# VHH binders against Flagellar brake protein YcgR (ycgR), part 2

Target 1, 263 residues: Flagellar brake protein YcgR (ycgR), of Thauera aminoaromatica (c4kar8)
Amino acid sequence: MAELSTPSPASPAPLDGGRGDELEKFTLRGARQILQLLQDLITHRGLITAHTGGGHSFMTAVLKVDEERGRVVLDPSPDPQANRRALAAPRLTCVTQLDGIRIQFPLVGLGEGQDKGRPALFAPLPAEMLRLQRREFYRLQVPLAHELSCLLKAEDLARKPVEVSARVIDIGAGGVAVVVPTGAAEFVIGGTLPACRLALPDGEPIELDLEVRNLNRQTQRNGTEQLRVGLRFAALPRAADTRIQRYIFKTERALNAKARGGL

## First folded at step 1 (VHH)

Design ca15 (framework vhh_8fcz_2)
Fold by ESMFold2-Fast, scan of step 1:
Structure ca15 (fold): chain B 263 residues (1-263), chain A 121 residues (1-121)
Amino acid sequence: as target 1 above (263 residues)
Amino acid sequence: QVQLVESGGGLVQPGGSLRLSCAASGFTFSSYAMNWVRQPPGKGLEWVSGISSSGDSTTYADSVEGRFTIIRDNDKKMVYLQMTSLKTEDTAVYYCARWEDSYLGTEFDHEGQGTQVTVSS
């Protein structure tokens, strides 16, 4: 029931440790951790929504960390009004994500100038950064080399039972996204697929019930259609939950090790 | 979970008009404000326009005020950008975006694939 006008969302309050004890465990205050996280945002070209207060924000990115001068270099808005609001604000509240994890941090003392002959915004390095590792928001992009699959029990277009081996493209604590050829099976949002089998690289397949949450038909470059299906884990047993989290952790460690070895 | 698909871009002459469309799925569309943002060649993202969840309130960047109109159709789960009096400076990839001003959710998970607008003689 709605009897009120529906306004645009307001800017969030700054997330400081002053009254949010529950957020302290997610708050990074070490200079090395802050520098590393900012470098990760640069490497992944993370887009940042910078809130200037009063319901105003603009899109930016960290272009560079100037360690010698102890500051970050930000991409200015092409809108001069947005830049003027940012420079007049007592702080920017910067919100972004990295690998499905919400990152939030304040910037205080914003200035403008030039970097390599181009307009830029400058701010001192933040004293804190919030990294909200919410289990339900994290998703791992599954490496193709893992050949991760889920055997789905569904119905075809003629309402006959069918088993479809679907490629898992991402996985999180709450579910998986899979790809199937268009027409291989019929899926209904909110429907339950019983006794499906998720095949992780190590160990026996996990049997679980999956709930269909979303559907998207995509035409490939070769003209072939495929169906992307978002699936939620229904009543996941603790042992299965542990195995899935272990796979996610192990794969992230391997990807991080490969990236560091590439340096 | 959120899907946004932009369309309607193309090549147009200066002074021309173009209408962009954005099809939304995977969320309660009528509960969220929607925005258009653009990325010109070699530059960062620029916010263009916003519309409230009800459609009662709209806002525009100074550079497009009076030339662009943002509209939504909650029944069809669509948001549109009607562009008139196009200038070469409007050349960009245009994205529709759902912005969240909350500690939960991710603003950039909701950025679409984009649609290219080229304004040239």
Scores: ipSAE 0.000, ipTM 0.111, lowest interface PAE 11.2, mean pLDDT 76

Design ca16 (framework vhh_8fcz_2)
Fold by ESMFold2-Fast, scan of step 1:
Structure ca16 (fold): chain B 263 residues (1-263), chain A 122 residues (1-122)
Amino acid sequence: as target 1 above (263 residues)
Amino acid sequence: QVQLVESGGGLVQPGGSLRLSCAASGFTFSSYAMNWVRQPPGKGLEWVSGISSSGDSTTYADSVEGRFTIIRDNDKKMVYLQMTSLKTEDTAVYYCAKVTYEYDSGEWLDPEGQGTQVTVSS
């Protein structure tokens, strides 16, 4: 024991590209970009959840960006205790969404006062903002009518190779979730399934390697047990990525058009 | 793992100057914006200054603008705070902080170091 504990939250494993480098593709650090994004949140009246630590948070919004003084003006909570916690906190972690894109940013050095006669919270402009693209974190629920399937190259209980046709229940830029009958194969979190085949509408099945990320057992209404397996695309050729993204976008547009009363 | 070691604080008279240093290790320093924050005795953290990952952009709290200068040296993995025209209200423990967070948790990294004490008095 000669090692100092660190409370740093863990990013994806080092074998998967490392911590800061993984988030860099989503991080805005330019002052102009930060100002524009904050202004976009004002224009779209985006609500922000501000986490003050210790399991506490409150709803706020950006009221104004003061470029001359390099500050953002926030709507205080109607709960005085929430405001006191925020003012005492080392930092706020602010989380919001703009057009389906998750936006996260820190605020440090919070103060209180008045803006045009109304109570307000003030903070320096954040040094960075994280803009998580929708496609990195979105999962499309696959319509049953599409009958999407993935042929899995897995192992049985004796670790012998088996092939299992699994129904795809959701799909995103990073992977798929599938359903298999209980006992059809054994899956281990972190295990690799090589040369699986994903069947999309139009064209040949896509051959890809999948990594097992999570497992959930479900009991259906009729008492039948199913295993849901979350699978990550281990490496995806550009052509395969393009086909998957086209399927996602096309299906999303069709579902949005129907839900929003489109013609 | 992430380590930040602050130094350079001390006792100074009003109007004096100090240069604070922060030595970073355990992360890709050149990829992160860095900040200085301070905590007066018995009070919460107050943000002081920030510098972009490249060093091309800097920002300052109103209370220190024109008096403090933040600088970084990516080759040495150092960030500095040059303080001039110090006032009694600048008395605080000063910390450097990496501004980033884990996307799944929505939380962010607290200052890692012990800080460096600055006392401005008589």
Scores: ipSAE 0.000, ipTM 0.129, lowest interface PAE 12.2, mean pLDDT 75
Fold by OpenDDE, second read of step 3:
Structure ca16 (fold): chain B 263 residues (1-263), chain A 122 residues (1-122)
Amino acid sequence: as target 1 above (263 residues)
Amino acid sequence: QVQLVESGGGLVQPGGSLRLSCAASGFTFSSYAMNWVRQPPGKGLEWVSGISSSGDSTTYADSVEGRFTIIRDNDKKMVYLQMTSLKTEDTAVYYCAKVTYEYDSGEWLDPEGQGTQVTVSS
């Protein structure tokens, strides 16, 4: 009676097969960073797909981080069978997204119990968390030939409303990075720029609200200072989102075709 | 090296007031907008207020609008947060920061300072 060695379920290959070296820069191993990211997942009520192997998964969420005990508390599945699979799995692969960034982390040593009288799953804190930008959320470097621009509604030093035409240097599903002349306007991180206009090549400008997320002063080779402004889409209409995604997809495809020696 | 040193936190009753201070060094202070952020217990970092490099433009989170006032002194390299009508939900460690969010990484940046504890409790 030959014991058919059931093939060990192949660890789900990291979805984006970047070389091991490329993944390192996206891997968080610091305890503080891991804790912060888990807290962010809690704050945003991020739904997590927990993979138990064999093509099985269930939806969960991080309910709590117990720093004292060094464990994470997960919402159990309403399906008892899913919970049994989770507990029996040598590794739980958790996948979620936060702000358009894919987050993946392993949990091992799952247990069941109660948190504040409610059923919960427990696991030691992950040793590492991977943050991967999906292609869909990848910040596309905008080709110079496309001449994307964003009209920013901002204020100057005297709080006088000013309009600044900014060149878009990169674009993603979550926002844009632009460059503006130094002194063109005052920007405050966390501030909202209302009724801005993003110009895409395929039609009329998109009106949208932008939130300032990042400011970086850059000195050009010629000694001129520019301000790079990272802007998040604060409220993007669905139609606008579709247009942006279409642009990104089309542009990426074209760039890839060119890289392959096509055009 | 960039240094931000927060102070002025403490225990206060609801409805009370506090003034936080941030001393900045190690960079051209007048060239950067400054922000206050806070981390409530068991929660992530959240943005509270920002002020332009010149000090002439200010912005606030909805949760603190009308109650908090951010000001700066570029000569002294100081940023202040005047907090009034404090609520229990304002309890947090408060940090000053140049940058609160890194768009490219999609995460909140760690505060550079040690922060100052604000506790609002009866």
Scores: ipSAE 0.000, ipTM 0.215, lowest interface PAE 13.9, mean pLDDT 82

Design ca17 (framework vhh_8fcz_2)
Fold by ESMFold2-Fast, scan of step 1:
Structure ca17 (fold): chain B 263 residues (1-263), chain A 121 residues (1-121)
Amino acid sequence: as target 1 above (263 residues)
Amino acid sequence: QVQLVESGGGLVQPGGSLRLSCAASGFTFSSYAMNWVRQPPGKGLEWVSGISSSGDSTTYADSVEGRFTIIRDNDKKMVYLQMTSLKTEDTAVYYCARSDYYPEFGTYDYEGQGTQVTVSS
């Protein structure tokens, strides 16, 4: 059941980096490749979910790479408790994506200090980084300006039906990741949310069944906690698949044009 | 084992032309987008050009558009970069890199020394 031991592509949850030779072909161990990938994360201001264990994580970013001292400098959480958990953890598992490619790496030996007078977290350079270059793991980070949403049909704590409008933060061929306020609804891994409505630009919302694949409580950079929910498309109609794919490609092309000084 | 071997670099004068080649092995070449990336002295990697797995789509960085052409030959497992109207700012080590399906996005899998291009009078 290799499928069940791997988080949904829509999830920021970590993949098992020790999972045999299956991930070896996607693992970078060259110092130059690792340094360049970290630099790409800095250049694109990529948000990283740092997992500290016990279902806890926080949002961070690589601020710089100190090649002379062999260290990365990370943005600390505005939540002091998240920083304390991180410093106490034997290992951080960092998960991010860069233009739809999933990136995961461990950090061991986390310390705290200051960088140019500002609080910072420090860790030795990772010896390896996982970069998943497979189409089924491709995830478009949804631009905030698109305000893409999915109306979830879920249950509250008393198991009464509720509808929650959730912001879609990434989307791919296999599913979406959404964020909801903590306490807005209860989610069970493996549970099905029937007749949810995904709002894409240009047309009516897409009605589809979603399976909950993972749950992650994250401390956002503003200090608030949100629940990130990874959702798999349980039964995706061909017309819906076509519309989702069109949105992904159209958005990629627009982002590319913007990066090159286009419209 | 994925292998990408670049060749064709050298010393050329401003306004000159040069053709770079990349020989691929160890993977299904026709299933991957291919890219050229460069590293100028003392700077980070800069993406230059990309070509889709079929060769039907190409894309270029603004700094090289109209001057460079990327081509691939899936039967020979080769990708090429034809460079014209070279400028001193094109001086760099050039690498070919395998990427996901969309050549203008994402990170790149590259190895080896690349091929040095020096544009100087």
Scores: ipSAE 0.000, ipTM 0.134, lowest interface PAE 14.9, mean pLDDT 77

Design ca18 (from ca1 with K98T D99Q Y101W W102Y D104S S105D Y106L L107F D108P; framework vhh_8fcz_2)
Fold by ESMFold2-Fast, scan of step 1:
Structure ca18 (fold): chain B 263 residues (1-263), chain A 120 residues (1-120)
Amino acid sequence: as target 1 above (263 residues)
Amino acid sequence: QVQLVESGGGLVQPGGSLRLSCAASGFTFSSYAMNWVRQPPGKGLEWVSGISSSGDSTTYADSVEGRFTIIRDNDKKMVYLQMTSLKTEDTAVYYCATQEWYGSDLFPYEGQGTQVTVSS
């Protein structure tokens, strides 16, 4: 979206491959994992919203997994029109949650019949299921008082190695956004910045490999430009992930306490 | 192309009320179902409520049924979530999502959401 203080006629076009890569790491394709997840939905009686396209959906549930016939058995809608739309759809997109984790899977080849004398919908087992913990979508706006910085290992405009201390403006489980002066370094979307160092208020800097996701120019009131760089954590060690999450939750709790106290 | 901008969050005491708003652009709003989803701190994404493209049918998560109401205004390209009897468990960042975005693409290029904090 265009900034009100720095109006732009259009935002840059989205990158095609970025979302596919993000979804792939959360996608289950193993037959055992798929069967176990479907069984967990049965055990917990998870309600599923089945999207039939054109803005239509209905509520269902997995009643049974028929491993011998390679099928799932679904509870039909009490609305006959919803069932007709589902049967006519080339694909259902099924969305549910289990213990706060979002689960999504496609069903194709939906049919109707009976299970133990009762009406039921049948579909082949999905080839893939998305099991998504959306922590990476959340972004904490970093308080100015924290002076959070990330030392970036990049190249300058002459392709010489350069280290740039960048101010961290937001942070999530999946990455950070930083601000650098325009021209301080050359950033290429999809490029990797190895062995960067993220300085958190407590403890030593965290060494991270960062992938450039997006670039946005910002104009300050004095006429100088800054470059906002969105960076993804490419390979995050478990200890680093824990420290970053701890910082996020601790800071959010402190900000919430301040807001309640009016301080 | 799809742009969704959430607003209306804030700090509220248990039992209080808030109205969240979502402004949509870049698609034929009246042709798509709309949803509200939330992410509590340290937890995964939780579906909250949905409304059909016409506004004639609504659905709710068991945890919010009877307390939340989803409404849409197709002429203004807005979807709203009226929240009453708020509980500490409702503390989360709230996002709006189309059926397309919700079912086919869970990672928008934009999306800060709106923070709801319920505490004394």
Scores: ipSAE 0.000, ipTM 0.121, lowest interface PAE 16.1, mean pLDDT 75

Design ca2 (from ca1 with K98R D99G E100Y Y101D W102F G103E D104E Y106W L107Y D108P Y109L; framework vhh_8fcz_2)
Fold by ESMFold2-Fast, scan of step 1:
Structure ca2 (fold): chain B 263 residues (1-263), chain A 120 residues (1-120)
Amino acid sequence: as target 1 above (263 residues)
Amino acid sequence: QVQLVESGGGLVQPGGSLRLSCAASGFTFSSYAMNWVRQPPGKGLEWVSGISSSGDSTTYADSVEGRFTIIRDNDKKMVYLQMTSLKTEDTAVYYCARGYDFEESWYPLEGQGTQVTVSS
């Protein structure tokens, strides 16, 4: 039976439009709801992965919503080539996450100009935004202070074994998303990475077999390029599952307690 | 489709105890974490407790820690909330929900809930 794996809410991989019937109930089409969600992304300083097509993307953010002109203002990439690709694209697919909830929206008719004397990208307000409130897509955004890493056992361009320490950016019951420097290793979608080691703050590394589910090359806001890799737990021992879920629950509880303690 | 059916609520005196039950169907129960959330009269949803898919890890809101216990039975596809030392502030409709969703504003509820009233 076909219970298909889905990418992490933080994964830059876009959702398939052929699932329109399933996604309609999560699609926002009201102008007020769209404006409020975009404002929430500004307030939370949400980073957005903008897909330009052909496997290319860059990191951006919503700087401003111009309600009078009916448009959004986006932070351009410091990489001129990424901006050139974006302006040439017929559409951008923007993917972000807010409190573990996946948000995806299209932008069409991208242009460039200035906002308050600074370079900016402009696009008409999206007619729809996907807010995917499916609990199976929940992922914990890993706090930077936890310094979570996964030692990946992969291969280099010459097919020789290589070990890469990758930063874990999100984690859920089914897998992790990690970032690696471009060129550190070669990855193949569907390939298995055996005996990788996930380091949690509370003890010894967990040995895991990981399956590569998605890949995306990103140009960061500082102009550097990195590879984001979505990894599924291929076979998760019960003790490892328990420890990962304990980490997720304790971290989420601690974040909620800090939010309440902030007045 | 996915169905969650809550039961076990009722009227109880302060300091009393109740056990809530949630019967799940329409999904692979053992693959999902389960949560209890509540809605007090005239207020928004509040997350109460969570339990991992295996049942080995539990977590609680500060307001209920030490008083409530969440347990699950994967063979029976049931999750329970054992409530002790109940306070008037615990008066709410209680819902069970699958997954790791602790964001109040985005918490969709599959069942009708079960009413708990704590009063003298």
Scores: ipSAE 0.000, ipTM 0.130, lowest interface PAE 15.9, mean pLDDT 78

Design ca3 (framework vhh_8fcz_2)
Fold by OpenDDE, second read of step 3:
Structure ca3 (fold): chain B 263 residues (1-263), chain A 121 residues (1-121)
Amino acid sequence: as target 1 above (263 residues)
Amino acid sequence: QVQLVESGGGLVQPGGSLRLSCAASGFTFSSYAMNWVRQPPGKGLEWVSGISSSGDSTTYADSVEGRFTIIRDNDKKMVYLQMTSLKTEDTAVYYCATPEYYDWLGSYDLEGQGTQVTVSS
C-alpha cells in the first residue's frame, strides 16, 4: 500500500521580496501590531487588492476590525463571482499600501454575512502581516498592444500652439508618463497643458489638464532621442478617474493572468 | 495649494555628504507623513525614505539604509534628508512628496521642482 505522498501545495512563489531572511524582519506577528496596522488601513481608507488565486483578484477594503470576535470585516466585491472565488479560495492574499509601504497579509477561512445590514466578508485576523519598508513605486507599464496615446496641447519654442500625439508608457491614478520626439514641443516643469486628450481602449478620449512634472531625455538603441514626459492629472473629473482606475485594474489582472500562464 | 520646495542639492564626491531640505506649505503639515523620492537619470521615480506625521517612525529604501536619515520639524514645516556615504548611484533629482498624493500604484504627485544631487569623482 504505497502511501501516495500528497504533493505539498506549491508554496506561492515568493514575491520578488528579498531572501526569506530579509522578509522576516518585515513580518509583523504581534497581535497588537497587526491590530494597529489594520486600524491604520481603515483610517486611511486603504484599498486592498485581494488575490483569490488563479490570477483572479478584486478590490476591497478593511471596513472594521472586530477584536472581540477576532475577525476582520472586508468590503465585498460588486462582482458576485469574485466573492464566490474569495469564499472558495483556500487563502486570500491581500496586498495594499500605506504611506507608500507595501503591506501584504493572508486571510483564511473567509465567510460571508452582514455587517450592520450590509453585505460583508469576514475572516479571522491574520496571523502575520508583511510590511515592506521598501516602497515600490508601481506605475502600470502600458502594454504596447494597448496603444494608449495622449494628445498634448503644448507650445513650440516660438510659443506657437502645437498638438503632439504622445505614446503613454505608464499610467497611474495620479498621472501618466509619455514619450514624445525630441523637439516636438517645449515642455516646462510646472507648466500646465490644458485640454489634453487621453485615449483609453474602452471609449472616447478623456479630456483633461496635465501638469508637467518631469522631463527625461532618453536615447533609444537606434540612436533616436526621445523625451519622456511625466505628467500629473491637474484636474481629473471623477468619471475620468473611475475609467482610468478601471483600466489599470483590468490591465493588471490581465498581465498577471498571462504571467501565470493562464492566457 | 500644496507647495513643496526642495533645496540642498549639489555636486559631491563619492563618500561625501549632503543635506536636503524641503519647505512645505498649503496643507496641515503635521497631519501627513513625508517622503523623499528620487529620479535617477533615465530611470523612473524611486522611493528613498519616509517619515511619519509625528516623526516617530522612519523607513528607508534598502539602497540607502544606514546612509540616509530623514527627519522633520513640524513647527517649521520642514523635512530633511541627511545623506552620507554618497555613491554615484545616488545621482538623481530628489523630490519631497506627501502621501496625500500617493496612490495604490505608488505614484506621487510631485509638487516641487526637485533638487539635483550629483555624485561624481
Scores: ipSAE 0.000, ipTM 0.229, lowest interface PAE 12.8, mean pLDDT 82
Fold by ESMFold2-Fast, scan of step 1:
Structure ca3 (fold): chain B 263 residues (1-263), chain A 121 residues (1-121)
Amino acid sequence: as target 1 above (263 residues)
Amino acid sequence: QVQLVESGGGLVQPGGSLRLSCAASGFTFSSYAMNWVRQPPGKGLEWVSGISSSGDSTTYADSVEGRFTIIRDNDKKMVYLQMTSLKTEDTAVYYCATPEYYDWLGSYDLEGQGTQVTVSS
């Protein structure tokens, strides 16, 4: 059985809507799946951050699913202003997490009333819910002090093998973003870089194959151009996956604790 | 740039019917759920109906269940609201809208001008 979870220190912002195509494969639309997921939120007492637009949000929870009437019952905020904003909003964007899984869904047509003599908010059941393993969406911004690097095995403009030590600027379970000087190597979107070496602070470098997913040129204030390269882990050994995940969570925990300052 | 253009509203007598249309552009229409919401004179927004991206699942507010039908045509990038047995309390400006979480520039759920429905004799 899992230990009692403390609420996450930071409520996650809603995911970028421009990623509709990317997020489609993680979107649940089956009525049975939606009902089961909502019931899981009730069973695990999942705290939900409900975004009402305009930078406003409040904490809620699913208290009940009324399947017969096609409605969800939500816990109102103790702040009357938050409840008024929610009732005036055309939509709520609800975000929560269960066991490392991010769940996000819209609610439309919020109303107020009572459940068992207590104030409650009501909304129609969502038509879709997004269900993402935390690893699918989370990208750790790598602290400069960690000096994370990845040795890339690539080709130069003459198609000769070259090794480039690239600074890792962000890392997730699915890949890394790195920065290289413009012209250091030739990168082709969809191309594979075999046997690259990712250096984490603890332990030996991890050997892995990387796929080039995106390229972005940036000019620094000193006039130097650099290339930002998004790289996907093409195949990741179980031990490497475990080490990367431990680094991400350990670093996030440390950054999050520092940001809260013991609040 | 998401654009939604509603049409089909008008004056109708109680018990009558209207079909509202929404033409969508500027996004991958088939990847997004679509909703109809309305704003009665002097009141706040009221959600009316929703349809999944595929069109396989629909939901309705209690006040319109059995009287309204939401349909979509992904090839034409259209959403429709077929309204029957109209009541005076259905009088409102009707808007089509995407769920808030699909809008990366903020909530533009009511991006159309809406279409006015007036039910009276």
Scores: ipSAE 0.000, ipTM 0.110, lowest interface PAE 13.1, mean pLDDT 76

Design ca4 (from ca1 with D99S E100L Y101D W102E G103Y D104F S105P L107G Y109I; framework vhh_8fcz_2)
Fold by ESMFold2-Fast, scan of step 1:
Structure ca4 (fold): chain B 263 residues (1-263), chain A 120 residues (1-120)
Amino acid sequence: as target 1 above (263 residues)
Amino acid sequence: QVQLVESGGGLVQPGGSLRLSCAASGFTFSSYAMNWVRQPPGKGLEWVSGISSSGDSTTYADSVEGRFTIIRDNDKKMVYLQMTSLKTEDTAVYYCAKSLDEYFPYGDIEGQGTQVTVSS
């Protein structure tokens, strides 16, 4: 079974602010939270890609935060043209990554000067910072050897209760994707499957409610049809969330180590 | 209510070419990155390619780089996968999926996919 490849690290492109309602829950607006994130970028020497518009960007870093003047001090580009472009831009979109967290923030009113005798760029503190945890979008492709299964409590066309043991093909913080033979049960998008049981390799099965998010029928080479069902965790208990996250991180690290040593 | 409809698959000989299409509706298409992912017979999903919301940045799996090209048309709400130098190993059902950007994992598979079979 082929595993889903994680996208290669590349220079990140900025996320569009037109998705404001979807991104609002990930947006930090508190001054203290913003200051702490900026300080974390300084402490970890985080490299920032600053997008100046028109497909142009340059690499920078936060050198310090000047709380008294309400501004950040940034490392200028060694390319004078990049600095001129940045200074002419009405807005910079800054994108970086810290410990698997994507951080994005706007800077407006960029100026140039010196900090302790060294060239520097200055900008007012951002009023907002986007912070996205990879875990919220990350889906681990479940190794076939783990034989992960979920016992689904569903209905047939006559609304008769049926139980289906489904193979888990991927798992994330928000849900699982499972595969069942076509016709094993009827699923409706938005429907709730109560008291399903997720079997992890270590420990007792987890009882949880699942919401059907998507359905995809797949025809295999032998003519057999399978149904892929995307399922969202509805009201996941804290202990269950911890176990699922532990499984994901443990498996991801093991797969990463195997890929490094593998043929 | 996200709708993604894949098309353009078919039977093709090794070394041939196909262009896959994905028609999107139910979301602000120009605000999301788009991805192509595939599922070979009897195997799991594998990511193939991604394109940024503006179309200015593209990414490819090592197995297809130099052979496939991803493009998008935001006015038509379409994403395409131009496939050249097709190999037997490219046989799969192909799906499109949105993501926050081309560097984030793709979202859920919404459509039925389009079958590509590379065989003599």
Scores: ipSAE 0.000, ipTM 0.146, lowest interface PAE 12.8, mean pLDDT 79

